# Ledger of designs, part 1: VHH binders against F-box protein At1g48060

Every score and structure here is a prediction.

Target 1, 365 residues: F-box protein At1g48060, of Arabidopsis thaliana (Mouse-ear cress) (q9lnf6)
Amino acid sequence: MKPQEEEEKNENMARKRSKSSSSLSIPLDIATDIFLRLPAKSVVRFSCVAKHWSSITTAPYFTNSFETRPNLLFFFKEADRFFVVTVPKPNRRPNESVSHTSSQILDSYQTPYPKHSCFTIKTESVHGLICFQRGTKPIVWNPTMRKFKPLRKPDKSWESLTVFLGYDPLERTHKVVAMPCDKASDECRILTLGSADQESWRTVKTNYKHHPSRGNRKNNYGPCRCINGVLYYLAEIDRHRLIGKFAFLGHSNVKNSLPMWVLEGEKKGEWSTYNFLPLSHYDRRLEFHFKLIGITNDGELIYVPNTVFKTFEVIYIDPIRKTFSLVKYEGVADKGFRQRNGLGEDKPLRGIQYSPNHVETLLSL
Positions, changes and structure headers below are counted from each chain's first letter, unless a header gives other numbers; antibody chains are not in Kabat numbers.
ipSAE, averaged over its two directions, is called F for ESMFold2-Fast, E for ESMFold2 and O for OpenDDE. V2 adds 0.75 times the mean of E and O to 0.25 times the DockQ between the complexes of E and O.
Where letters were taken out, [cut] stands.
The coordinates of atoms that the task and the answers printed are left out; those that the model quotes come from them. Centres of patches stay.

## First folded at step 1 (VHH)

Design a01 (framework vhh_8h5u_2)
Fold by ESMFold2-Fast, scan of step 1:
Order: structure tokens, then sequence, then C-alpha cells
Structure a01 (fold): chain B 365 residues (1-365), chain A 122 residues (1-122)
């Protein structure tokens, strides 16, 4: 055969194979494995292609198994729109500073609540969900699915309350815990998220009357964390006794230490103090430009800029190994970011809230 | 409508002085809940806080400007000031006035001016 005739025959065979391949359906078990490894936006998009694929992504097995790698989430409100940004912690060598140029996950949608205070984070991100509070009414938010779920009031008589969000790994359910903060109480309300028919506040009595922590300390973290199904929080008994196991990080003006307090056990007033290197150890300028917002699940301290104008940089510090990394996120807060999202270029981004360990979840609220 | 407007920027030689003014409208500095700050940004650099003053008169400065810059406030004129002395070429930046309710643990302000250019060069 001459090469030209063989080329034409090969093209015809390729067209036949391409047509045959495009008609093949993917088995559901293989599709499920693929979907569990995709970004949430890709999963949502593919679910719109075929109803049988949508049945995979809504099934309890899939939703309970779908978790992405933890990212840094931040959000802010501008006029009538809500902006949600997630950025990964990139792989890098110890003490290596990098520029991250991969596309960031960004959502922008109409705010369901007109008042800015509604968007103040009350809890850390817990298995993809974040809890807010409007007066005495908790609101659970799924940033991935763009869904907000207002919950009924935990107690009609409570003038003020504190909300915690936890996850039960055995039941694979989220639990919202509410406690009064205007007085010491031995009573809390717990609600398990799931179906509307099962969502009701139940009363649980604690062994001690206590106050959730209400100490006004500048440059402090939120007072709670859920680890392996155990909720840890700072509280006071009789104004001097502390309960639970809790680690507290403070940002101080002391140049030679970053104090961290860990409550060892449940003994009255028993704290251990850990002193880590301050930001000024790495660069004297950083202590004026960055603030501590949290800790990654692998133990790195996360610092973000005090003001986000035209650049977005994050500092990750391992306080035990004493390693420092500065990550610049290209395409965040810059002119292109602002123009693409209809934002003004003359002012810093305002009212930014952060969550250090956010994973994507497809859980229906 | 809440606004802050900067003035007083310009060209000055190294070692010189400038006084920036920040005029507020739609709110008053005599309100106990309001604080004022000055920020600057030069091309290629981070947006940097250079001074804060509270309604009670308490002030804070970073080491880079402490001893050279002074923030003040005239509640009767509803105007804040930044007195800049011993200016260096490194002080060249757009200077922004900001005002807001003092947030617990936060120094990010909601009300910002459009900025005024300060250039330190011969």
Amino acid sequence: as target 1 above (365 residues)
Amino acid sequence: EVQVVESGGGLVQPGGSLRLSCAASGFTFSDESYAMGWYRQAPGNQHERVAIITSGGSTNYPDSVKGRFTISRDNAKNTGYLQMNSLKSEDTAVYYCAADLWYEGSYEFDYWGQGTQVTVSS
C-alpha cells in the first residue's frame, strides 16, 4: 500500500473507533470512584449531564465519603453579593517561599442576609460546614453548595448564646451545640443535622454550671475545636475553674515569644505554656502586617495580612520545627480579580473572615 | 453618607516634613466607638499601617515610623492629621486615611479615603 492511501484508511478507522467510544457508558461503580476524586464543582457539573449520575452524587455513601484536601477559606460581603475564596496550602520544602499560580476556587452569589454581622464566623469549618448566628438563631452554611440553613431557636428564654459545631464520626452527622452565655448553666441544647423530620433541639445536662469563654482578648482565636468527634472549648466554673482540654494561641507584643496555653486535663487552673518564635524572628516587618488566624490540621500556624488590598499572601509557620513559608496567591485581590468580580479597585477588601481547615462537602442542608 | 477625604500630599525633599489631613463627614470623631488610622502603599510593597488613634487619644505606630510620624485628631473640626518629619525616600507611597468602629482584635477599617500621593525626592 502507498503511504497516502494507508493514511486515509487509518483516518477512517480512527473515526469509527472515536464514534464507538463516545457511545459507551461508564459503569456506576467506576463513575462513583471518579466522582469521589474530582473537585466539587466538577461533580456538580457532571451530575447535570445524566440523572443516573445525579443519583450517585446525592446518595448517602457518596456524600459521606466526599471530602477534599483542607484549604484556607475566606469570605467577604460587598453590597448585595457574597464572595467566597478557597486557596490550597501548596506543597513546598521547609523554609521555601512560593508563588501559587493555579486557579483559586471562587464563588460569588447573592447574599441571603442583608446585615454584615450575619457573616461573622462563630465556628471553625467542621467537615465542610460553618455555623453563623443571628441573635439567638443559629445558621448553618455550606460554602461548596451555596446553601444556608437557619435553625429554630435553641431556647426561647435565652437572651444570648454561644454556638459550637461538631461532627460525630460514628454516625457521620454534624451536631450543633448551643449554650447560654449570659449566666452559668448546666444546660445545653443539641441538634443533629440530617432530615428536617429529625432536626429538633434536645436538652443535655452538664455535670457543672459553667460559662463558655467570653474573655475579650485582642488577637485571639475562637474558643472551640472539634477533633475526632470530641468538642473542646474554654469555659469557666465559679469564675476560676476551667474545664475541657483546650489550646489557646495569643498574639502578643512580646518580641521573643508567642504564648500558647494548653489546659492539661480537667484539673482546676492547670495550664501548660508553650513559647514559640514570634513573627519578628523571621522578619521584623511581618508583625505589623500579618495577624494569626488559626492552625492547620498538620500543626502549622496561619498568618494572613491585616489589610488585603492588591495582593494576597499567607504565612505558614511550623512552631515545633521552626520553619517559615510565605505563599503568594496570584490572581487574588489584584486588578484582574477585582475586574472579573465587579469589585472596586480603590479600597482594601473589607470584613474578611477566615477558616483554616475547610474541606468541600456535598451534604444537603 | 460616611466619607473621609485626604489632603496635604505632594513632593518633598529627603529630610523634609509634610502634614496630611483627613476630613470626616457623616460621622463624628467624638464618638467613643470610632478610631482613625493612616495606611500607605508603595508600588510592589504590602499595604502598611503607619498610625492609629482611638477616640480616647491612644496611639500606635510601627517601628519604621515611630519617632518621625505623629497622628493626632481634632474632634471639634472632625479632622485627623498625620505629621510626617524626617522623611526618607522609602516613605514614598499613596497615603490612605481610614476610620471605623474599633473592632475587638481587628484593625481593618471599613471607611477609606481615595488616597493622597507623597513623593520624597529631590
Scores: ipSAE 0.000, ipTM 0.141, lowest interface PAE 17.2, mean pLDDT 68

Design a02 (framework vhh_8h5u_2)
Fold by ESMFold2-Fast, scan of step 1:
Structure a02 (fold): chain B 365 residues (1-365), chain A 121 residues (1-121)
Amino acid sequence: as target 1 above (365 residues)
Amino acid sequence: EVQVVESGGGLVQPGGSLRLSCAASGFTFSYDSYAMGWYRQAPGNQHERVAIITSGGDTNYPDSVKGRFTISRDNAKNTGYLQMNSLKSEDTAVYYCTAEYDWLTGEYDYWGQGTQVTVSS
């Protein structure tokens, strides 16, 4: 990057960063995507989330005695077995690319649902847990403990639903939120994990009938985040896109109406002028070989290969500090990896799912 | 799999015209939620957005090319175009076609390999 162009970019971004207090809290990954795609006028309105951006990038999420430092977790199913891989983000100097030889954790075990593809629809990793769906039945998974907990159906009349997973920091409990997705609805079902008395579905009504998103179509990253006791998710009302917000602060808060905000930019030709350095800034080939799967709690963008064949590389980009790192994880997807795990060598790994902020947890399901 | 391939670049004198083409595969312009766009990069510079067209036909251009460049698409041919008129030496760059990010679904931009445009006498 040329110094003059870098200065102009930095000045433009700084001018549009507001220190005003925000009444709307939006997750960093969603805020980033919104800023990149919205008209300039809409970006100014969203500048009120600048404090949340800072809080996410500086807040420690990994010093809890019940959790490890966040790692990249990915998994896939081959026949009747899960293969679960966790790899750390290695320490390295800014803009340094490294080859990582150790510290990967590979776990392999029998699936409890070998004839079902329930593992392709999942929540983000939230405080060490991931939630799947088997039809209309949610299944909570603890990868560390190798335990699956099927939950009862949230509603017997729902033919299709989406599930979100959140964490209440005040009660230190996970909450599962279910909403129908076959039609617009104002009904949610919520279940708190842990206490037997709290593991029954309870009903909460939203202010508007809406259609929640089940995730992105290509599984590039999750359509929802839970931050400091608030779940944010993508939804639709009629033809309008919006962000739904659900607060988990205390047991009683799950009974409150869900506030909703219509997130529609003008289609009059005004697009956001703010962009992080694209992958093509480093190498134009990267943008058609790697996909964005999320953002770390430290504010780094994580890109993984579109196809995992003989090697596994991950790109970490800090969009604020403008640093790029390519990490090659040795012993992942290579011939030795496949041989040890009874996998074929002639085809890419299939059905890979990713979670960028996974921590180990000892929570009993 | 989403793929875009550019063509139509070349050498042109100042004041001349070029028409770039972008052939898309793995999606259809008439029914997908994708917008398509054109970006350019001159040596030593970052990518600059040149034009965008939504699935509904809405367009946007930066001031540097507005009135000179026109983006369009032919849904039947699954191809996008950039008509460049009144070319200037400052327009010299590698031009990339992209399937723009759909923020609702979290699908990120897909880029072609680029086509060189040189405006020189």
Scores: ipSAE 0.000, ipTM 0.102, lowest interface PAE 22.3, mean pLDDT 65

Design a03 (framework vhh_8h5u_2)
Fold by ESMFold2-Fast, scan of step 1:
Structure a03 (fold): chain B 365 residues (1-365), chain A 122 residues (1-122)
Amino acid sequence: as target 1 above (365 residues)
Amino acid sequence: EVQVVESGGGLVQPGGSLRLSCAASGSIFSDYEYAMGWYRQAPGNQHERVAIISSGGSTNYPDSVKGRFTISRDNAKNTGYLQMNSLKSEDTAVYYCARVEIYDTSGYYDYWGQGTQVTVSS
């Protein structure tokens, strides 16, 4: 029996057993408080079973207040299905290596993009959403809600483009930013997710012409980060790397500024693989087996295996304190994991994509 | 199966106080899907909720007892409490401790025991 069907039957039986002589509903404030403390999957389950509670889980107040601690998300495709795994960063002492036994349950669902490489070029996870590209068409993905939202093309004349995802903390809205990347340009298209009136592409011009960088497959890190309503992205001009800066703060309409920074003294291609201390400083063998995928929100470098076969380990390095931690996630990629999820046991997991700093969101697409 | 035992009731004069306790077997108070509530039934009246507390500690009270009653829980000891102050004759009832299902908008609940009698009279 499917878990959802079993849960529905169990809930019906519980209702029969708990019948009272009067019908007294739980106050909305109590239910809201409980829902904000539940895992996202439990909240989704409750909103599906009791339609009265869907008014809570779809309300802007609730969706804007719902937060989880950032986790490492990784995903891959096999047989036209997405497999999505989320693992927490466990508490540990400096330089302590640990085994973590509880990992978030693998989520598996049908993908509408089975044969396209759109998932290999993606944004970072920004307030629970990730954006892909299918050609020149952006696709916003909510891993928690299992929903994909294709957006209209930002510009019908652009044959090549780069997409960035940002979040405006004052408006509490996601912004999708698109720029052409085949030639130097000062044109930008921006779309605000959410209301129908705001889901149209608007034109913004940057202060000068530049070439934005696309996502980097080898580092699986993406081309940008959004911090406190400011989007930082990689760009190039005359073989020099630049950081583009785009601010979303305080405006329902995106206005005016993309100040750019020149990364003086750094060589092209070194930014996304830079190590303050190489892995060989800690263990000479590790640098052949692990790759840097990004930085956690609390400033730790995060390294993942080059190959995931029957074990899954992650390395966290604090570059300021110079501390090293290796975390083994038990129950991930092993025989039991593969058997439970209908995966083959004799080959490494393929085409794995990573997103550090992923939070769960109930935002409707 | 799982049982709770209400205690702490008795006879008290108007303006007095009582502390009710609800002791449970198992861990029924620690589940996020359930709130713990106190309900009462006075002679001639239907059942009335007088307090509810979520697993996170959020509380709610009807206007009839707000400011006079305080609900609390100790998840480590698997116990719940209702502190009743400034008691009135209208508070005379049998008090029940119950599990409340947050996914059920009909307000179903289990009476976990026989209740505890509270009588407020001179």
Scores: ipSAE 0.000, ipTM 0.401, lowest interface PAE 12.6, mean pLDDT 68

Design a04 (framework vhh_8h5u_2)
Fold by ESMFold2-Fast, scan of step 1:
Structure a04 (fold): chain B 365 residues (1-365), chain A 123 residues (1-123)
Amino acid sequence: as target 1 above (365 residues)
Amino acid sequence: EVQVVESGGGLVQPGGSLRLSCAASGFTFSSYDYAMGWYRQAPGNQHERVAIIYSGGSTNYPDSVKGRFTISRDNAKNTGYLQMNSLKSEDTAVYYCAAEVTVEYGDYTFDYWGQGTQVTVSS
């Protein structure tokens, strides 16, 4: 290039930079509307580029209005790193088995917790946050923002407790509920997430002395769900019967069906019983390799593999419409996945925790 | 031993600027999921947080300093910073650096606090 042509090119680049800078002066309301339509990872990345954009993405209006379509999230821990995978629910016809080839979201990052820490979740993902516990201390996790918030002990005298996460749609706040699980009690501790001045445990009395159910090891299903501001969970009263306030998915020795109890009227606690076909109806081998982890907001049962080695498949069953779908997620758990993420090729993934109905959230912890 | 040490405080005239540093030893900012904050306490006042930066780089400031103070970190130097611009007499305080290496909530105190550095804004 000749010096004068280089000068013209440099002037054009300077004009493009100047026009680019002026075009970044989009009104805040329009920029907010655009960001509300972007995937969470795109919003997070843009918030790191300009101070003006980070002021939008951290504002309460934006964080409270941001919502993504629910996905299946699973995570596991290897060598002090969290591996977090989200997979979308593909569009499919009833009874159609499909392979999903679109890009899977994988995240991995250093965990602040010792490698022997237990990460057991009781409540499914609630408005983008997941709650687990380390001993008697609840920990709230935002997978989208890669943030962990340990909370103070709910009660100094409780040697064993269960923690649930709920969302209050009227106050637009997350609430953490802790209950003892070693004995029947009518006390629980509740904490509302927010500023430090608002984050203190308060005592609430329940109508009955009870303790939350731990669930069966075989099912490894989270025994709790939050629906429209109401927390539903399995509990025992006087050891006579498990009592639930949500859809209960049972195991039975009945050869041809599994009982399911569905809450038909939340205000009156009305229940309906449905019998649905077991996995062995579709293939006898499935019941040895898959476990039930929950139900979608659309009423489909979600079955995931007991062990994840070289393939990752999810089964969706609508018990009412009697539809079965097997979804294979390509690029998850295979050799390429393992090599890219520094995972051993000869070992199954272990200690996997699953969360159905996960949405992404930008809420600060 | 795990320590954080503040530096950069001093006497400055109203409208001036100061840059505070927080040097960490015994741990590294890049190897832990942590939060680092700056707090201040003036005589007769309760201590208040003036800036926080989370492990992912997001920051937060109270309205009293927003637009004037900027928190940052340099992982290569294992040092956090507080850039203070347009200083006012009411910014006079002892400034403390605090770090959470292992987050355990107890009495809203961080595990690691510095000894503080004095900032005096006077004509």
Scores: ipSAE 0.000, ipTM 0.106, lowest interface PAE 19.5, mean pLDDT 67

Design a05 (framework vhh_8h5u_2)
Fold by ESMFold2-Fast, scan of step 1:
Structure a05 (fold): chain B 365 residues (1-365), chain A 122 residues (1-122)
Amino acid sequence: as target 1 above (365 residues)
Amino acid sequence: EVQVVESGGGLVQPGGSLRLSCAASGFTLSDYSYAMGWYRQAPGNQHERVAIITEGGSTNYPDSVKGRFTISRDNAKNTGYLQMNSLKSEDTAVYYCAKDFPLWGEDYFDYWGQGTQVTVSS
């Protein structure tokens, strides 16, 4: 609605150009707010597009502010590739069983360790990271970022060791703990993840000489949990004593009951015993087809199939409330899942490892 | 104790119909989101699943019986059913009922009863 545009002319003005490293000039504070609202997979994709976006997603403020809901993570190797799946624990009424439609995250990438079985000995997921070992070398893995970080040997003289992963919520740092497992010891080595200057093993003395419990293929991986900066694990002090600071699930020679020992109050060192019903109480076949892999952060026992062929179901049991729930995950391990991922349909998925309470993290290793 | 009792089998001519029943005791069919399945085994053959129904009512059938067999369940009566129409001589087998999980194929199935004989012949 105005007359022509050529009424004012600035003579001999130097042209000023906006500072920009790309054609996308979104301010960093707005970009940070957008990234915090995106799913982890979307944030990872953005980080690969522009170098300055990567600077946002690796900043401590961002990584400390970005957390997903806890999920069940499982992974397996097929030839030289990793397959990583996360499934949510759906909200449900007591004793309600449900089918859950897919919001599963499936990822597939080249493994740096195709010929080694190091993944059979691993920690739980702790604030998005998993630790496993190759011989006596710990390796920290971020499934979300597809990054592996091998660490230096904790001790040159240890022929065998067990590794645990913890998180310090006050320092907002991960700590790797290594202990010898061939004999009773009062020494451990601890390494704090961070800059290269901070990544050295230090010695810490325990109050007692002990053997950390390490599972085998029949007993599964030895139980360990990190809660609010405190590492809880099973260990033997003497041949006649087993010590732990969290729930211990044992097998009883009394038919139709499973004891669970729970530490009552961290400062008291007192254990309480809760008896809960075995899987055979619900169906005699369940104890042959499902195995216990751990406890969710809200206190439910989590059981997974011994064999994953064409379907995937998980059992959740609250041992205190005595509730049972079966969750079927649609679109996991079925024909469509296998075809989309280049997997054969003629055999079960092999070498599956599980981790309860997994959250996605953008932490750079 | 967990028990199932299959019934409704018999001798029928080709093209005929039968309705099989599975009466469950010691457990409830609606408990624990279990599927209910019907399986059969003829002499000289491996057993095969002929029908499955989930707690939510979803059904699945192999091509050999699809369109001819219908599986159903009545959770209030704690009973499952298999309606068999347009029967063929190839349907001659002992039919078994059992609780099933969708993750289990035929190799992982555990029969709860003695079965009921179906014979299709002229």
Scores: ipSAE 0.000, ipTM 0.176, lowest interface PAE 15.7, mean pLDDT 67

Design a06 (framework vhh_8h5u_2)
Fold by ESMFold2-Fast, scan of step 1:
Structure a06 (fold): chain B 365 residues (1-365), chain A 122 residues (1-122)
Amino acid sequence: as target 1 above (365 residues)
Amino acid sequence: EVQVVESGGGLVQPGGSLRLSCAASGFTFSEYTYAMGWYRQAPGNQHERVAIISSGGYTNYPDSVKGRFTISRDNAKNTGYLQMNSLKSEDTAVYYCAADIEYLFGDEYDYWGQGTQVTVSS
């Protein structure tokens, strides 16, 4: 519950019929509490019914308080249409070693996708948003709100760049970071999503001239991570690999440079290794049919099919607890799914991209 | 009319060679075949996996045939192959081609051929 400065409320308890000279009014704080307990799909649907409900769901308090458990998001393009599916991670008991189950999808939709050059995804889902590149122009996507927002070019003279997406937990804002990748540079451009004044690119200097690492061009989960307001990314200086660190904390950038650590070739530091069982331990053929796409925030490995034709199955493995779950998602890729979405029934789904740690957000782009 | 058909079986002397072919119709190996495998069945036994090849070209063989048998595929001809060298009497069986358009959990494939007899005897 938060105080309101302007709230003209008058509770009328006297109603017997649905239509009367008295209007039904719901106090803002009670409505907010109800909406925070609903799935994002329900919240979006109710927001379309009345302007009053839309005012609740777009308020900063509500949008800052509304986040869901991470889910698996996947999407693909067919002709000029963009198809998006969100599926839940299975609920597994901590001591369960092996499970085979079926699950329902959370959401599935299609939207028009712009023509032109192909889009490349280089970012993970970061607090509900994903960032694409079209050439040197970043495009921010909110899968929950079904909105794309093209951004201005970070630098008109850069012919090639790498884009990262991060989140500042103190400001509660997303930051887009762009760096040139065709030559060593000590400049990066940063844009804060939000107000018009904040949606301009500003320059930040790094401690060293460097190249951000070029990610795999084919829909990899990328060479970077954003954790608690800090972006970590792979980079290169004088042919030596390094880890770049960029912190988003605070109302302004107090530091005029970004710290960097140099790693020499195969010297990547000493890390504890976790023992885990290969897919062949569970079934000898799984390694031929499934590919690793990432790790959940809970530390589970996610495997998806190499080809999606009539069914969609996902494998979740906890390498520490040595647990295995194979989940079939009902209503994905089957005849009903294809008919509802105007898809052909004679070929597999192509060009599927995955985001293993997607949360829903009601943030307006 | 989606099917796979085996050919190339026959009678061969110990130490000889045979090449089995698996012709697919109604789908393509490069885009639709998740995996293709060769299985064999001698009288009184369940199917034994002989070789497997994934859509990406990953191969696997049991110790009983490793080094002697080679699985391959020709996407242009929509055909899979099993090259069998240094054949032994123990290799006598009906050989089946199995393919799936998409993954099926366990030992289930979308399509099985009718089999081709391989007999290794003097």
Scores: ipSAE 0.000, ipTM 0.237, lowest interface PAE 16.0, mean pLDDT 68

Design a07 (framework vhh_8h5u_2)
Fold by ESMFold2-Fast, scan of step 1:
Structure a07 (fold): chain B 365 residues (1-365), chain A 121 residues (1-121)
Amino acid sequence: as target 1 above (365 residues)
Amino acid sequence: EVQVVESGGGLVQPGGSLRLSCAASGRTFSDYSYAMGWYRQAPGNQHERVAIITSGGSTNYPDSVKGRFTISRDNAKNTGYLQMNSLKSEDTAVYYCVAELDYWSETYDYWGQGTQVTVSS
């Protein structure tokens, strides 16, 4: 037998154990898996602790894989400040109607807002981002990262424009589409968010000159949907209403025209229609106090107050399960909220906007 | 069920006093802050506001009733009051309680059915 070979084997095992216990860094794959399971605010907090962790949370793989369950996003402007609150859906069993007060600590913040951005129309929330329009300049907002990114003007000659936000599932990138709305046009500009090399406006022509429909600040009207890499939007040609569509091709070089078709009166194409009970079925006065802002990803209707004074309530209705839930959220609009945020107690909150299906994203702008 | 209901109206002699009460009930008023106002409509006239009180207790009155009428409220009971003193024949009207959820918007007013006040000898 060779005693020297036996001792070398034992020393190698001891060195492996010692080296393993002396390692203070968490392996990249394990840290990535942990961070993908954390709430966005926890990920942001931990990414500030170590450069190694920050490198994980900014990597494309991580940002493309990170998704949270949709929440209701509530935001408004008061004086020179922008106030944001993330409102979780109530925890309840299927087929259960619940009216309760939520004492859960809500994620909220305030920040100085970009000039005029909070007074113009916004896009729907698309994969965690919202795009504001300040005159002819788009501004992309990440509510989770608390970052605003002004974009270059799409066209220096356009007196007014409409902005749409879409997501390209092939490239896993957001795309901003801008169209003039002061006169009928067949031109649009498209910008892919990401690296500085990709953030330039490119031109695409539509097959018809048309007027895209524009959102309204008071009504939060966004006649736009992005489905499987196709942007659908309302427009008009010669007083005819139509739906425009733009397909994202997974390339920076797009030469395709936007296809258009005329909407036939009230004909809704292949859309399924569901008849909902009116809000007055539950309480006649609710129709005067609440407005429908959307449908959750699990099929619930979301109603929010027309006026937010000293309380904040949300109504969730599942028309299939026939459930009605009225949830009051503590820490929003109440005396404590107003005192913490330097707000007066004598008037309603103004300029309130909502996003019913907001997911959190860690995408750096 | 949501209601705004007035009470306390009646017949009174000139120089007399009446106290009107207004009960606001329903989940909208139990959870929301709102202003309470009193409006009146005399025969042949349009509605006029005679008093308003904010949720914080600030009050306002037109010159026609200032010093004679006092508006107050009990937020715990969702009840408002109008104390009317030194009543005149010109004060004869149907008095309406209005709950104003957002007085910055006219669309958020809840009106009661009204209560008759008659000032006559």
Scores: ipSAE 0.000, ipTM 0.109, lowest interface PAE 19.0, mean pLDDT 69

Design a08 (framework vhh_8h5u_2)
Fold by ESMFold2-Fast, scan of step 1:
Structure a08 (fold): chain B 365 residues (1-365), chain A 120 residues (1-120)
Amino acid sequence: as target 1 above (365 residues)
Amino acid sequence: EVQVVESGGGLVQPGGSLRLSCAASGFTFSDSGYYMGWYRQAPGNQHERVAIIDSGGSTNYPDSVKGRFTISRDNAKNTGYLQMNSLKSEDTAVYYCARLDEYFGSMDVWGQGTQVTVSS
């Protein structure tokens, strides 16, 4: 009982602290920030969605299939190798900062070319898989199996497109959704992974002609989330901002076995009116520059350093409860880490890309 | 299904030459998003990459074999090759042909290997 009362008091104190401080908008260097710039009513809706993400990760289906809990995955390239690091979100009290140590959080791949900007992660980890693209070609990656699968172009006439990765929990299949993003369209292409050796794209129509928002290359924060068979993404119609909603669950058996989806409208300009406490209110260390890269299944915002040099710290913020936690990951980026992995001792890790909520999967690609 | 088969291994004296072949089926070596490479493994050692060639024909070698080994491919025959010159006893290993993904360089498809022994 006492621990619950202290937790409630800590939440109330955090809320009072947030209200007593000057509210500031997030800096514009974060190009896409769907949840932080939504109006209050949409933030409440997000809170309900976040609870659903928590229920998914604790469901018997998940716990029976995997031994690991969701982790933050990031990778970087050095010389002729890619290094993949996964760090857990440690269990902690609200507003508690902790240190975490792990020696089994790294994998490495040898690459033919010492170039780093060859691709960008476009999605969060979705049931153990990550989707990225090179130009108009989608690529699906399984970090656990150390495999990736380039897919055929969804449409050879599309000069620009955005891809999304979703999971259908009833069919137990991953689905890749592609949409043109340079002009308004009502056409989507969908591909189901694991279907025959002749995987092909099929066409699905949307309710309205629209275009999805593209993520900023500097921001590793993806413009979408997949939750319990529903994909949510940022979109625009006639310059009005929207949340696109694509449901995989139970809709493949309707309207000629095509999945269905719905656009949910928001008032024009409402996306830019959400205010929150600046990072400097929670952490005033000037030596750290942090950026938003995603959201945990528990609904916490994940901030990571812009530059990872000799230390690696992650900030977790619950925007509804207004709680702050700083986690220091020991054994990451330090001298021991660099020596074990053949890295130079006094230069930053290069061009780091992040994917939140990663779990292990044995899915064959 | 998708597979590769190596051939051309054998016994050779130091300073000698050997040409390995890699026959592919179920895919082409010029498929986009993939590279073809040669790896080797000697007893007690980890796998070592010795040559790679991309779909455009660009090649890469580690310093240990650069100038001695040459990777090539014949797209019409869907066959890859490794020409090994000035062989040393330290080149003794099982040599594997592999298809690699272009981003991580991990082996996607690889064969049973062919033994190369360099001894006098």
Scores: ipSAE 0.000, ipTM 0.252, lowest interface PAE 12.9, mean pLDDT 65

